# Designs tried in a protein design chat: VH-VL binders against Stress-response A/B barrel domain-containing protein DABB1 (DABB1). Part 1

No score or structure here was measured in a lab: all are predicted.

Target 1, 210 residues: Stress-response A/B barrel domain-containing protein DABB1 (DABB1), of Arabidopsis thaliana (Mouse-ear cress) (q9syd8)
Amino acid sequence: MSSIVEHVVLFKLNDDDVDSGKINSMVNGINELVNLDQVLHLYCGSIHRLITTTASDFTHVLHSRYRSKEDLNAYAIHPDHVRVVKESESIREDIMAVDWIAEQAPEALAPPLGSIGKITLLKLKENVMEEAKLEIMEVMKEKFEGIDQITVGENFSPGRSKDFSIGSISYFRDLGEIEAVDDQMKLQNDKIRDYVDDTIVVEFNVPSSS
Positions, changes and structure headers below are counted from each chain's first letter, unless a header gives other numbers; antibody chains are not in Kabat numbers.
F, E and O are the ipSAE of ESMFold2-Fast, ESMFold2 and OpenDDE, as the mean of both directions, binder to target and target to binder. V2 is 0.75 times the mean of E and O plus 0.25 times the DockQ between their complexes.
[cut] marks letters that were taken out.
The coordinates of atoms that the task and the answers printed are left out; those that the model quotes come from them. Centres of patches stay.

## First folded at step 1 (VH-VL)

Design c1 (framework fv_recibokibart; at its last look DockQ between E and O 0.20; V2 from the best seeds 0.00; counts 0 for: pae E 11.0 > 2, placed apart)
Fold by OpenDDE, look of step 6:
Structure c1 (fold): chain C 210 residues (1-210), chain A 120 residues (1-120), chain B 108 residues (1-108)
Amino acid sequence: as target 1 above (210 residues)
Amino acid sequence: QVQLVQSGAEVKKPGASVKVSCKASGYTFTSYYMHWAKQAPGQGLEWIGEINPSGGSTNYNQKFQGRVTMTRDTSISTAYMELSRLRSDDTAVYYCARDYDFWSEYPDYWGQGTLVTVSS
Amino acid sequence: QIVLTQSPGTLSLSPGERATLSCRASQSVSSSYLHWYQQKPGQAPRLWIYGASSRATGIPDRFSGSGSGTDFTLTISRLEPEDFATYYCQQYGSSPLTFGQGTKLEIK
């Protein structure tokens, strides 16, 4: 497989006013969508760490992968997906989604069990040239030691992305590996900071067992 | 439940402007595109354009380009469509409609419509 | 732009009969981006079928959608009195979003 579609959803649930059972039921329902034929990988869970400047305090994250945009579209309109979305509306306060094509699919479609996912979303300043966008993504594609896999791409679904236009997802084996690259990441961020209006960084834990 | 409530009927003279409002409730307003459509009396539906969740980007039907302006006020969950340089053939019911949540790009919930009459 | 042509313009049938409505696109449209709406006089359109073949919430199973490429069909297996309305197909596979001209399903 030469390319893959990355789908990232961040959503905010009202944890203070909603029964934990209902939240768990919703999350489980979402995770059941992994069984759909169109889905190569799917995981939904709580956000462990959220770094953002102006965005909402999202509480949950979904990451899924597809063979093509067509499969993503089929997934989007699938009755099971529609049902889950509808059910979540009663407890969801906010939501955003970013989709991009990874030109090179990772070796493993599913992240390692017990790994940590890191998502970076960039909202660029106005009038950023296409050449600059390419440069930004090239900078972001740098694979540091400890990163199991990384993809970067431009969002092709602006409808729900809240103007975030670049997405990246990487998986680490453990927190130590993330910490080990903190300085490198900072330097990387410094290279692109002049183009960036807002940033969302999300970390989440992948379960040790499915 | 999702609801879109539009402003009341308007009567305008040729050359004037009209601004129709669409107040949304029952969902996260800032997470959905908003569509606008026109339906002349006894005619079919015509797409006017859409505005993204933040209000910073719009896509207009070329037919209305230069005369239509779509905006949003997130503080009151309201979308607006303004049509300028009105002419008689602008007489129609105008609808706002929410775009579906996840990538389907179709209007799933519609306002009740606003009749705009343009007459000398 | 993609032009959607619906046929027939008017369809006169009686309750209990089968109705077949056609929507033809001037170019290929992904089934994910082809939808149907029902509209009754004095009312706003209502989403009826999405993704060519999926019934919206609350839509009876006597309604079905099918098709791919340039040819799409809405079928009502057994018409009920409440089914008489105008039906529009709609695409947004490419900009601009477009509607068919509609098929009016009227009681014979």
Scores: ipSAE 0.019, ipTM 0.613, lowest interface PAE 5.5, mean pLDDT 90
Fold by ESMFold2, look of step 6:
Structure c1 (fold): chain C 210 residues (1-210), chain A 120 residues (1-120), chain B 108 residues (1-108)
Amino acid sequence: as target 1 above (210 residues)
Amino acid sequence: QVQLVQSGAEVKKPGASVKVSCKASGYTFTSYYMHWAKQAPGQGLEWIGEINPSGGSTNYNQKFQGRVTMTRDTSISTAYMELSRLRSDDTAVYYCARDYDFWSEYPDYWGQGTLVTVSS
Amino acid sequence: QIVLTQSPGTLSLSPGERATLSCRASQSVSSSYLHWYQQKPGQAPRLWIYGASSRATGIPDRFSGSGSGTDFTLTISRLEPEDFATYYCQQYGSSPLTFGQGTKLEIK
């Protein structure tokens, strides 16, 4: 059936001159790229909550969706995208990117306004076999009541993934929906814990007005 | 304009180490990954690995793991690749190359290459 | 890792002829991450085709790329003297980044 490409980027942004406005300019410039023909969905904003044991102190997140890897590449080379990247080079201290194919696209490609996004990235232990990776992804795909949508996949862009090989993104209508599934998520995490070397969990708010 | 200028040719004995430099100009050095590749005489290209100049994290081809070290000096926009315990089949031209743009994952901007000759 | 096997290893043709260069991957590779480079002796490689089918800036339209899955092709519709070089395919859809062993296109 219909699949999509998920594109997730985590940024560590640092602007020594707090009055320069460079971070806001980058975020606004990236968000304007939602209007490009190649882009099905795009949001960039501040990370509300970052849960990690050893990863960089990322400050901002980008999530975007494409019909194909070809459309992701066309977006990447688009002049408007290149301009934003060049204008924001000086404030980027670190970057991490994870890309995966969601084999079944969510019914709504753009999440509802006011949603909470939750990204989970896994670095697996080196001895984890392909069969276990499939099991892990099946566990992560389990959709509990309260999760509006979820996609999970194996990363296909290893150069910038810092060895994180599985990614997922879920959207919840609000904070109460995230809290409602906490026990179920803890049980899910317990099922996969023995395979996992490190995790990154990112929560971010989709603006209510747009 | 993006430019990558590599250090000059080197002649080394087996068992020694070599450190090749790649000085970048025309862009913000810390914003793009740098790749290194090997090309033995009359042979094809072989990827050695990559470094994120911001923070210095690396990803090496398993074939070179344990003998290669990639570093950088951000104050002079220069990447380095050091290969240790040299042997005769390390004789090759070594290239540095930057990703095409910030989001792309294919090397496009290449240095001129550095010939390393290992002979007894 | 993904092995890229190019064929033929050497292709001897005359100017004006059509050239067809093949790249076969050991596993499926998204077209977005399959690229072609041209290299002349004593020079660094140059990006020629990216995303399987898109020409890099300044590359003549006599060059075309095609293919998907495991089979990719670079075609030169009418050879010019300047086209005689070695061509490499390359992927980074999966780590490690790999190149094919090259096809040397030489003048007959």
Scores: ipSAE 0.006, ipTM 0.512, lowest interface PAE 11.0, mean pLDDT 85
Fold by ESMFold2-Fast, scan of step 1:
Parts: sequence; C-alpha cells; structure tokens
Structure c1 (fold): chain C 210 residues (1-210), chain A 120 residues (1-120), chain B 108 residues (1-108)
Amino acid sequence: as target 1 above (210 residues)
Amino acid sequence: QVQLVQSGAEVKKPGASVKVSCKASGYTFTSYYMHWAKQAPGQGLEWIGEINPSGGSTNYNQKFQGRVTMTRDTSISTAYMELSRLRSDDTAVYYCARDYDFWSEYPDYWGQGTLVTVSS
Amino acid sequence: QIVLTQSPGTLSLSPGERATLSCRASQSVSSSYLHWYQQKPGQAPRLWIYGASSRATGIPDRFSGSGSGTDFTLTISRLEPEDFATYYCQQYGSSPLTFGQGTKLEIK
C-alpha cells in the first residue's frame, strides 16, 4: 500500500463587492492545476462551514494530493502555480497551509462527487510529548460508519501552518452521514481536549459535477 | 542524503567575472528553489537571489541586479551564479542553499561555500 | 526592504547561563517567515529555528524561539560549550530576503 502527501490550504479572500471576478479567476486557475503531472487530486472552492477557537475567518479551501514531498514541491514551484499565486496576491488577506503524509492512501484518490469534505487542524499545547502526539493521531484516525475516507498526520511544513501541527481530512457521502456521527465526534474530541490549544474545523461541498 | 557541493576558491582581478557552481545530490533538483548568499570576511549574510530550477526563472536582489546571472543545468543537477565587473568589496564566501518550500522560503541545506578573492 | 536589527551584537556569557537574543524588524513580519540560523567559524550556516518557534531536526530543547509582529527572540535556557556561535535571524515575508547582522555568543 502506497503513502500519499496531503496538502491543505485555507485562504481569507477579500471580495467586499469589488473583486468577485478575481476570486472566480483564482479559484478556476487553481482548479486547472489538477492537470499537472505531479497532482493526484486537487480541488479549490468556498468554505461551507468554519468552526474555530481562533479569530480566523477563512473563506476558501484547497485540498490536493501528491505521490511524494518532491511532487508537492514541484507543483509549488511550477510556473502555472506561481502565476496563479502572483495574480491573486491583491485579494489574499490571509493564508495558511498544513501538509502531512498519509501512510495508507484511500482506495479512491478523488473523493465522491457530491460528498462533504471535513478538515480538522489542531494547535497543540507547548509541552505535548511525542507519545501523546501519536495517541492524538490514533484517536483522530478512527473511521466511523459513514466516513468514505479519512487521513490524519503531523504537519511537515511548519513555516506555513500558524503553529497548527496536526491535520486531518475526511469525506462523507452526504450531510446526513456527518450528522449521524456528530455525537461520536464529540466523544473523540473530549479524549484529546487536554492537549489542544486551538482548533480549526472546515466543511466544504464537493460539486455534483466535474 | 542531501548534499550541495560548490566549486573551489577563486582569485580574480578587479573587472573580471567569476562563475561559481553548486552541484546538488540526494533529492530531485527541479523540485526546490536554489538561493545564493554572500558573506564578506567577518561580516553577516547578504541575499543575492534565487532561481527556480524547473523553469529557470530568477529573482535578484536589486543591489546585485545587472551584475549577477543565475543559471542551472538540469542534466547534471548543477546551479551556477556568475558575478561580473568584480570589485574589491565582492571579496567574500558565496553560498548556495536549497529552499525548503515555495511559500515560507527558508534555506534548509547549504553548500560548503566558495571563497572569491578580488585583488590586484 | 525590511531591516532586521539584532541585539546585542556580542553577548559574553559562561556555560550554564541563560541567553536571550533579540531580532527586531523595521516593519511587521509574519512569524511564518522568520527563521534563525547558527554559524560557527569556517562553517556554513545551519537552520536552527524556522517559523519563529519551531526547532529544526536535531536541535536541543534548551533552544526556543518566540515573537510576532516586529519583535522576535531566541532563548537558550542553559548554555553548553557547543552553543557559542553566531546566530542570525532571517525573513522572507517581503522581498528581498534579508538577514540580521548577527549576535555573537562568546565565552566570558
């Protein structure tokens, strides 16, 4: 079984009635990057729901997948990606990224059409030991009934993560499946609460058409 | 194992040009930016610029603009920095360094340095 | 360009003492873009702290970084003989990439 690299980016984009066309241009430009040889999966779109203990007000999310760290870096410095980054500078008020290695890749690298993506990012307390960090990740890896796929890992790009060190992404078949696991997720959160300083939870919709 | 190996020391006369090489191994050369920095004797570090080895695009510090040229040869995983119209204050150790990632841009691995001495 | 000013320029201390090194930016720098390097005489710089507070691989836990905005600090809780070196802060939140002038830790 092959491992993959998960890449999550959260953006705060400034629309304010003046730059909606620039937002659409950025989102479309990023989504076109799915055609690069290094990219296994890539989707960029608006955030449906943001729950956070921080003052973060992110509006958009990018999730992409790569065979290796080298492929992620090749994507990052690719001229097409660099162009999108430069062209979107004026509308980006804030940005963060979290990258991790998923030791066991999901069976399908592209999530199901019409599914719901859920990203959880954790900022740990300053004195959390390595053993506790591994326990936290094991708790977060639990795949409840209704979860189509889930990956969890420790961030390896610390300069971009605003001190968030653990990332998770899961996909649910539909909104009803997310609601069905809400109580189990609350119990899971209680198990790790004493280690966590801040959380960012993002939900977004995968379009029903490609 | 990541390694950056630079060419040996050079002694040049004022007005000449020098071309320093940096051979990369242990990673995919075209997947990381390469930075160049200058350190005059007993002084701190000064950034010269960077090159994207994939596309060959460069970004130079304005202080060196017009005198510096950065290139690479992907067939031998080697980056080059050429500095022209050398002056005595160009005497320094020159370093190449690999960038960790695109957005945060911090050199994580450094070459051993190349001493360039400019004297008559 | 963003100017990074390090203080003190030279810090003379004995093993076992606490060291506090300052880096002040001429304008605000995101902590994600501020990094620290250690350099010993005759050697290349080595990445020490990245993103203001994260230790690079193999760096002892007596080293810690902190700060935000314009004020950043590198702290060594109890100096060991091997820690005496020059430390540089670096930013690339704004082009050009700049380094501070360095703080030299020397044995008293």
Scores: ipSAE 0.013, ipTM 0.540, lowest interface PAE 8.2, mean pLDDT 87
ESMFold2 (binder alone), look of step 6: mean pLDDT 93; pTM 0.941

Design c10 (framework fv_recibokibart)
Fold by ESMFold2-Fast, scan of step 1:
Structure c10 (fold): chain C 210 residues (1-210), chain A 121 residues (1-121), chain B 108 residues (1-108)
Amino acid sequence: as target 1 above (210 residues)
Amino acid sequence: QVQLVQSGAEVKKPGASVKVSCKASGYTFTDYYMHWAKQAPGQGLEWIGEINPSGGSTNYNQKFQGRVTMTRDTSISTAYMELSRLRSDDTAVYYCARVPRYSGYHLFDYWGQGTLVTVSS
Amino acid sequence: QIVLTQSPGTLSLSPGERATLSCRASQSVSSSYLHWYQQKPGQAPRLWIYGASSRATGIPDRFSGSGSGTDFTLTISRLEPEDFATYYCQQYGSSPYTFGQGTKLEIK
């Protein structure tokens, strides 16, 4: 595959400690959507770590992959997807989505079992031009040793993204690999700091077995 | 068949308020955002804002912030746009249009027929 | 906000001729967020081209869209009488979402 579409959704679910069954039902329902013909990869689960100063206290994440924007749209309007959305509306306090084209598809569309996913979303300052956006994405695409896969792109769903315009997802074999690149990532963030108004960073665990 | 049917033309005095309705049929009302746009006589389209009919959350163009209020009634699949403190330059045709909540393209695929609001001194 | 500038403002042509309509953005817009609408007098706008280049359902193949970054084009290869209308480009890349001022195609 030369290119794929990345789809990231962050959910703020209310957890009154009264009905955790609804949250589990939503997560299970979403994960069953991996069986749809349009879906190359799909996983929904709890957020392990969230770093943000202005965004909602998001609790859950969805990451999915598609061959094309047409396939993403077909998934979005699919009756099975719409059903899960309707059944979970009462527990959704907040939601955002960011979609981008990964020009270089990872060699494995399904991330490794037991790996850790890391999503970085950037809200850029006013008046950041195309040349600067390309520079930002070039910086973010750097694949340090320890990163199993990484994709970066400009968001093509602005109505859902709370003005976040650049998305990235990377997968690491384990927590030790993330810790090993921490200094390089701090330097990377410093290179783009002058262009960035806000950042959301999400880490989540990929289950080690079915 | 998908239809968006808007309320009829209105004539208002400066300083008054107007509330335009947009009744949806032929689809699940809460699966689509409802947007509103303004078209002054002989001029182009201007985006006013949007509402998520499911939760009722809204997002307004800063130019209209403080004067516009968008609401909906899910029991009758109807969206409303109220514009207050009317000025002569608010004279325009106002359109509702839907956008899929779950689509990657975010396009205005169906539009209402428009409501002419005339503000005259 | 992103300003969309359409040119020409008015284009006078005869049936059978080729029409080329321009839409320029004040800053880069992803192709996925650029759409074109057709509007005839007394009617609501109709979705015509979405994602810069995809024809909406029922739109004849004489219509094509192209472009990326800041420059987008709507082309009609061989005008027919029913094509005379005003065409608007629109961006969904950044709030507030904006439209161009329109290009009016009129019969010569």
Scores: ipSAE 0.000, ipTM 0.458, lowest interface PAE 15.0, mean pLDDT 86

Design c2 (framework fv_recibokibart; at its last look DockQ between E and O 0.03; V2 from the best seeds 0.00; counts 0 for: pae O 10.6 > 2, placed apart)
Fold by ESMFold2, look of step 6:
Order: sequence, then C-alpha cells, then structure tokens
Structure c2 (fold): chain C 210 residues (1-210), chain A 122 residues (1-122), chain B 108 residues (1-108)
Amino acid sequence: as target 1 above (210 residues)
Amino acid sequence: QVQLVQSGAEVKKPGASVKVSCKASGYTFTDYYMHWAKQAPGQGLEWIGEINPNSGGTNYNQKFQGRVTMTRDTSISTAYMELSRLRSDDTAVYYCAREGIDYGDYVPFDYWGQGTLVTVSS
Amino acid sequence: QIVLTQSPGTLSLSPGERATLSCRASQSVSSSYLHWYQQKPGQAPRLWIYGASSRATGIPDRFSGSGSGTDFTLTISRLEPEDFATYYCQQYDSSPYTFGQGTKLEIK
C-alpha cells in the first residue's frame, strides 16, 4: 500500500576453486539475513537462466525488499551482513547492483514458493530524456496473465550498476507462464528497443520447499 | 559531517614505539571498519591493516605483521595504530581512513584523517 | 596479493591537453572494487572515481574511468590547472588491499 525499495545484486562467484563450500556458506549466510528487522524480503540463490550478450557470466542473484533507503543502508552496515561480505570476498569475481523504488508495493512481499523470478535491467542510450524513461517504465509495468507481481523503477545506486539505469522484477507461477507470454513480451520489447543499448535478463527459481 | 582527526606529529628514535590516534565524529563509530595506510616521503600509499571497531577484530598486511597493533576505544570513538621496533624506513605519514558503504557492499575509503607524520631519526 | 602497476610514473602535460593514466592488475579485479584517488602535496588522498567508472560527489565530468579485468584507465579530457596532482588506483576486491604506486601528473 505504500512504496518499497527493491534491491537486486548479481554475483559472479568463482567456483573453479577446489572447494565450492564457500559459495554455499555465502548463500546460506546471506539468506539468514532475512531475519533482520530492516528486511521485508530476501532471497539469494543460483541464476537459472541469464540472457545477455555483453555482461559478465553472473552465477547468483540476490533480491531483497526494504521499507526505505534508510532501511537498506541499515541492512548494509549491519555487522552480520558486513561479516558475510568480508568472509566471501575471495570467491567474488564480479558484482553488479541495481536499486529502485517501487511506488506501489506488491500485496505479498514474499513471492509464492515455487514461483519463477524474472529480473530485467536496461542500459539506455546516452541521450535518453526523462520523459522517455517514464515511457519505458510505463511500458514495462504491463502485467500479463501469469504474472503474480511486477515492479519497475529507475536505479538510484550508481556505483555498482555498470550504467544500467532501469530495473524490473516480476514473479510468475512457473516457467511455463513465462513462455506463454513470449509474443506479448516481444511486442513490449519492440516498443522500447530504440532507447536501449543493452539488456540483462535473469531468471531464478524460488524454492518450493524452503 | 564525518570527520577523522589524527594525533600530532611524532619524532622517535630507532627501537621505540609510536601510537597514532584517529578520533571519529559525525557517524556511528562501531558500524564502519577503520583502515590505516602508510605513505613514506615521496612515495605511494601502502595499506597497513584494518580493525572492526565493534568487535576489535583486526587484519594486517603481512608486511607489518608482528610490529603493528590496532586497537580502539569505543567510548571516545577513537582508533589507534601502534608500530613497534621503529626503524628509519618507518618515517612516513600515517593515515586513518573509513571504509565506505554503497547499499550492501564495500566501497572506497570515503573519509581520510589529515595524516600523522612519524619521523624516526638516529 | 594483487599488484597494481600504474603507468606512466610521471606524465608531463599542459593545460588543455588530454591525459590517460593506466592501472594494470596482476590478476583480475572486479571493476566494482577498483578505485581512483587524487592527492595533492600536503593533503590526504581524496576519493575521485569509484567502481572503475563512477565519479565521486563533486568530481567534474572531464574525468572518466573505464576498464575491467586487469586493465583500467583514468582519462581527463581537457586538463585544467587544478588537475595536476598524483593519482592512485586501488583495489578493494581482496585482502591485502593494495594501491598502485601512483602517476604524477605535472605541468610540462
């Protein structure tokens, strides 16, 4: 009923090390942070599908939600979070983050178990004006049958965004629901293609039994 | 406003110890790691180590291991770096610097102390 | 540990010229944790570029950063008198954290 902050992080974690237990330790440690007072929702897990032509081969995704930028910052400086980040530095090969305000929070802050998350990040051409950004975001907000929830916004965290400036996240009941809307998504993409230099699409599974 | 104020210049003899202080203000001292760096005259920057002011836990550059001790006093928001068994090549400016935050990850040293000149003369 | 090698050691240019400063890492560094600092004589270092390409608050747009992997660059498109200083790159990707040896940008 009010706005929320969406926090998306993409990680390239190096599992070429002989001991992949550090990846599991990081993922588990991050997921335990869902219990912090500041956090409305948090999930970290493997990327099921990455669609990009130019970005790093990201392997893991974090999606989390906060009431405000202040709560996101309080999470960021929390000792438990800082410890996990410092302890996992040896396996982080690359990182990217995009944060936005969703003006209307979804009714359910935690997506349904077993759903599929889809994140779309856009890098816009250099001369895209503010009215075009608003147009792009209005196009991206369209809900199709099978979409449980969607939020879209302009990034406010420039330091780790790799110049990607628009982000969205949606949840689908399952992979078949994503495939069923394929033609509608192609038409939507055609409406904004002339503004866009690059796109990253991430799909990930929300566990059924967790 | 974030500010780091270091103790004044020191002149020491070889074999002595020096303890440099860094008083923090304008933020919650225990929430951010504190780092120390060395800059010898006409030289670049060298990382010495870091301290978690909340726990007191430290991590030192191996080059300084055994001669450096980092501590803090949370009641006065002050970090300390002590360097023992001083020698002439320890003559340098020593800086404290705060680890920054950018929404859930580490960022560059966003605030630096003014530096403390330590001169080791025979 | 990751060694950062800056080149050239000294760069002598005139106001109005373009400057290109190189930072090469001995192994891959995430661009999110590659940073640049400016330092003038008698002053503490000042954060300049962070995450390889993002300007710190108040830094003029004539400064730009780029690069990934092992090769990073700081570019100044049109030198102003206040830009003559020493620039350091830093990696904050893995401990021990390291700085390059610096590039001194001086008036020719």
Scores: ipSAE 0.013, ipTM 0.577, lowest interface PAE 7.9, mean pLDDT 86
Fold by OpenDDE, look of step 6:
Structure c2 (fold): chain C 210 residues (1-210), chain A 122 residues (1-122), chain B 108 residues (1-108)
Amino acid sequence: as target 1 above (210 residues)
Amino acid sequence: QVQLVQSGAEVKKPGASVKVSCKASGYTFTDYYMHWAKQAPGQGLEWIGEINPNSGGTNYNQKFQGRVTMTRDTSISTAYMELSRLRSDDTAVYYCAREGIDYGDYVPFDYWGQGTLVTVSS
Amino acid sequence: QIVLTQSPGTLSLSPGERATLSCRASQSVSSSYLHWYQQKPGQAPRLWIYGASSRATGIPDRFSGSGSGTDFTLTISRLEPEDFATYYCQQYDSSPYTFGQGTKLEIK
């Protein structure tokens, strides 16, 4: 498989006002969508770490993968997905989604068990040229030691992305590996800082067992 | 509670070196970069450099390049800033301040040391 | 390097009045990387506003930050006696990370 579609959803559930059982039921319901034929991978869980300046305090993250935009669309209108979305409306305060094509599909469609997912979303400054966008993504796609997989792409769903236009997702085997690349990540960030207006960074834990 | 406690005031001769310490407590020392800033008497703030406590990696303001050395001892959660070849215009209060790692720029220097006065006089 | 110019240098006002502090950058700065600090005599600077518009923990809502590109503003809607201090803007957009020269807000 040469390319895949990455689908990232951040959403805020009101943990203070909502019964934990309802939250768990919602999360489980979402995770059951992995069984749909259109879905290559899907995981929904709580956000471990959120770094953002202006965005909502998202509490949960969904990452899923598809073979094509057509499959993503089929997923979106599937009755099971629609049902889960509708059910979540009562406890969901905010939501955003970013979709991009990964030109190079990762070796494994599912991340390693017990790994840590890291999502980076960039809101670019106004009037950033196309050449600059390509440069940004080229910088971001660098695979450091300790990174199991990484993809970067331009968002093709602007209506749901709250003006965030570039997305990246990487998986690390453990926290030590994340820490080990801190300097490199900072340097990477410094290289693209001139083009960036806002950033959302999300870290989440992948379960050790399915 | 988060605290950054710096070493005491120093008086040095021109040409000498000074090493200021900043001891961190109340948080995981290695989860934040440590920055240093200079403030001459009655003047504004000047960024000197930063250190990653995990790797020991540093980035310095070119103005201080060649004279400043930042180090850390993770076993005691302490960062150090050494300034060599001191001159009169190095007289200032020096501050340490923490900053988040990774894309943690959203929360910049949220905690500062109390400052260390370094006086350079003949 | 990016030069931050604050204006005015000194602002003399009375409690209850509105204060507007300006920070102008020599080149465009991401709002995520523009911060404000308060400093009182004999004390270390304290983070006040970060990301151009986010109040740091414990900062009263009478303080607000705004702006983008090269022009940023710190506003105090109604001055309290404890608000009189020097305010610095800072950019963390490009190395070396620089501060404005400060605006001293003093009591009239």
Scores: ipSAE 0.006, ipTM 0.564, lowest interface PAE 10.6, mean pLDDT 91
Fold by ESMFold2-Fast, scan of step 1:
Structure c2 (fold): chain C 210 residues (1-210), chain A 122 residues (1-122), chain B 108 residues (1-108)
Amino acid sequence: as target 1 above (210 residues)
Amino acid sequence: QVQLVQSGAEVKKPGASVKVSCKASGYTFTDYYMHWAKQAPGQGLEWIGEINPNSGGTNYNQKFQGRVTMTRDTSISTAYMELSRLRSDDTAVYYCAREGIDYGDYVPFDYWGQGTLVTVSS
Amino acid sequence: QIVLTQSPGTLSLSPGERATLSCRASQSVSSSYLHWYQQKPGQAPRLWIYGASSRATGIPDRFSGSGSGTDFTLTISRLEPEDFATYYCQQYDSSPYTFGQGTKLEIK
């Protein structure tokens, strides 16, 4: 596959005990959508670690993959997806989405079970030129030892992204691999610091069981 | 083609109740939330509430809580809004509207009914 | 509840001119949940711009939306006779969902 579409959604869900059953219903309902023909990979779950300078306290994450923008759209309007979205409206305090084209698809479209996902979203400063955006994405694409797979791209869904314009997702075999690259990631962040106005970093666990 | 067709104009006395219908066609009725909005003569729009046609679950604007009831009949793809204890300031055009979806996010009211004029007079 | 204030209340312009309509929120609204509707007398409102900046299907490119946080703008680059209508902004970031009071665009 030469390219794929990455879809990332961050949810801020109501944390009240009364809503825990609704949260579980939403998460389970979304995860069942992995069985749709349009979906190459889909996982929804709680955020393990959130690093941000914003006031947004996102609680849950969705990551899914599609062959094309047309398949993403077909998923979005699918009756099963629409039903889950409508039923969960009352517990969603905030939502954002970032979509990008990964020019080079990962060799394995479904990340390994039990892997750990790390999402980085960047809001760039005003007047960052297209040439600088390409340089930023080149820096972010660096695949350090311990990274199972990584994709990076520019967001093509500006209305849903809260002005975050670059997205990245990396998968690691386990928590130890993430910790092993912390220093390299800090150096990477330093290289792009002057272009970045805001950053969201999300880590989440992919369950080991199907 | 998506269409929302509302019931005809009604004239009611103060204290009465009115029930407005909104018949949907051209899509799967149970897959989209239905909203209701009020527009008094020469005024702007005011949101009344919403119903999930699949579950029947409702959420109302506090201003109308206790006087409004939203229901649906999935067998005929029709949503209903009943407003009770009518007052003169309930005179308005009432709209139903479908809540759309785009990329897993709620988009606004993408299709609207033609409106139902409810006049409350002595 | 979030209060949306639109300005001006009435905007009198001639065909060919540029129109700029403002919508200000009493608290921050996600751009994804800020929408604009056009309404002509005797007609239902029609979705015009969603997610602050995305044109609905069939809406001419002379219309553009922008803004974030508490300040949102609808711009019409070159007014046509059919553009004279009332425009409403709406938020669905938090319940109860609210509309602005509208800006009436009228022929000068």
Scores: ipSAE 0.013, ipTM 0.500, lowest interface PAE 7.8, mean pLDDT 87
ESMFold2 (binder alone), look of step 6: mean pLDDT 94; pTM 0.954

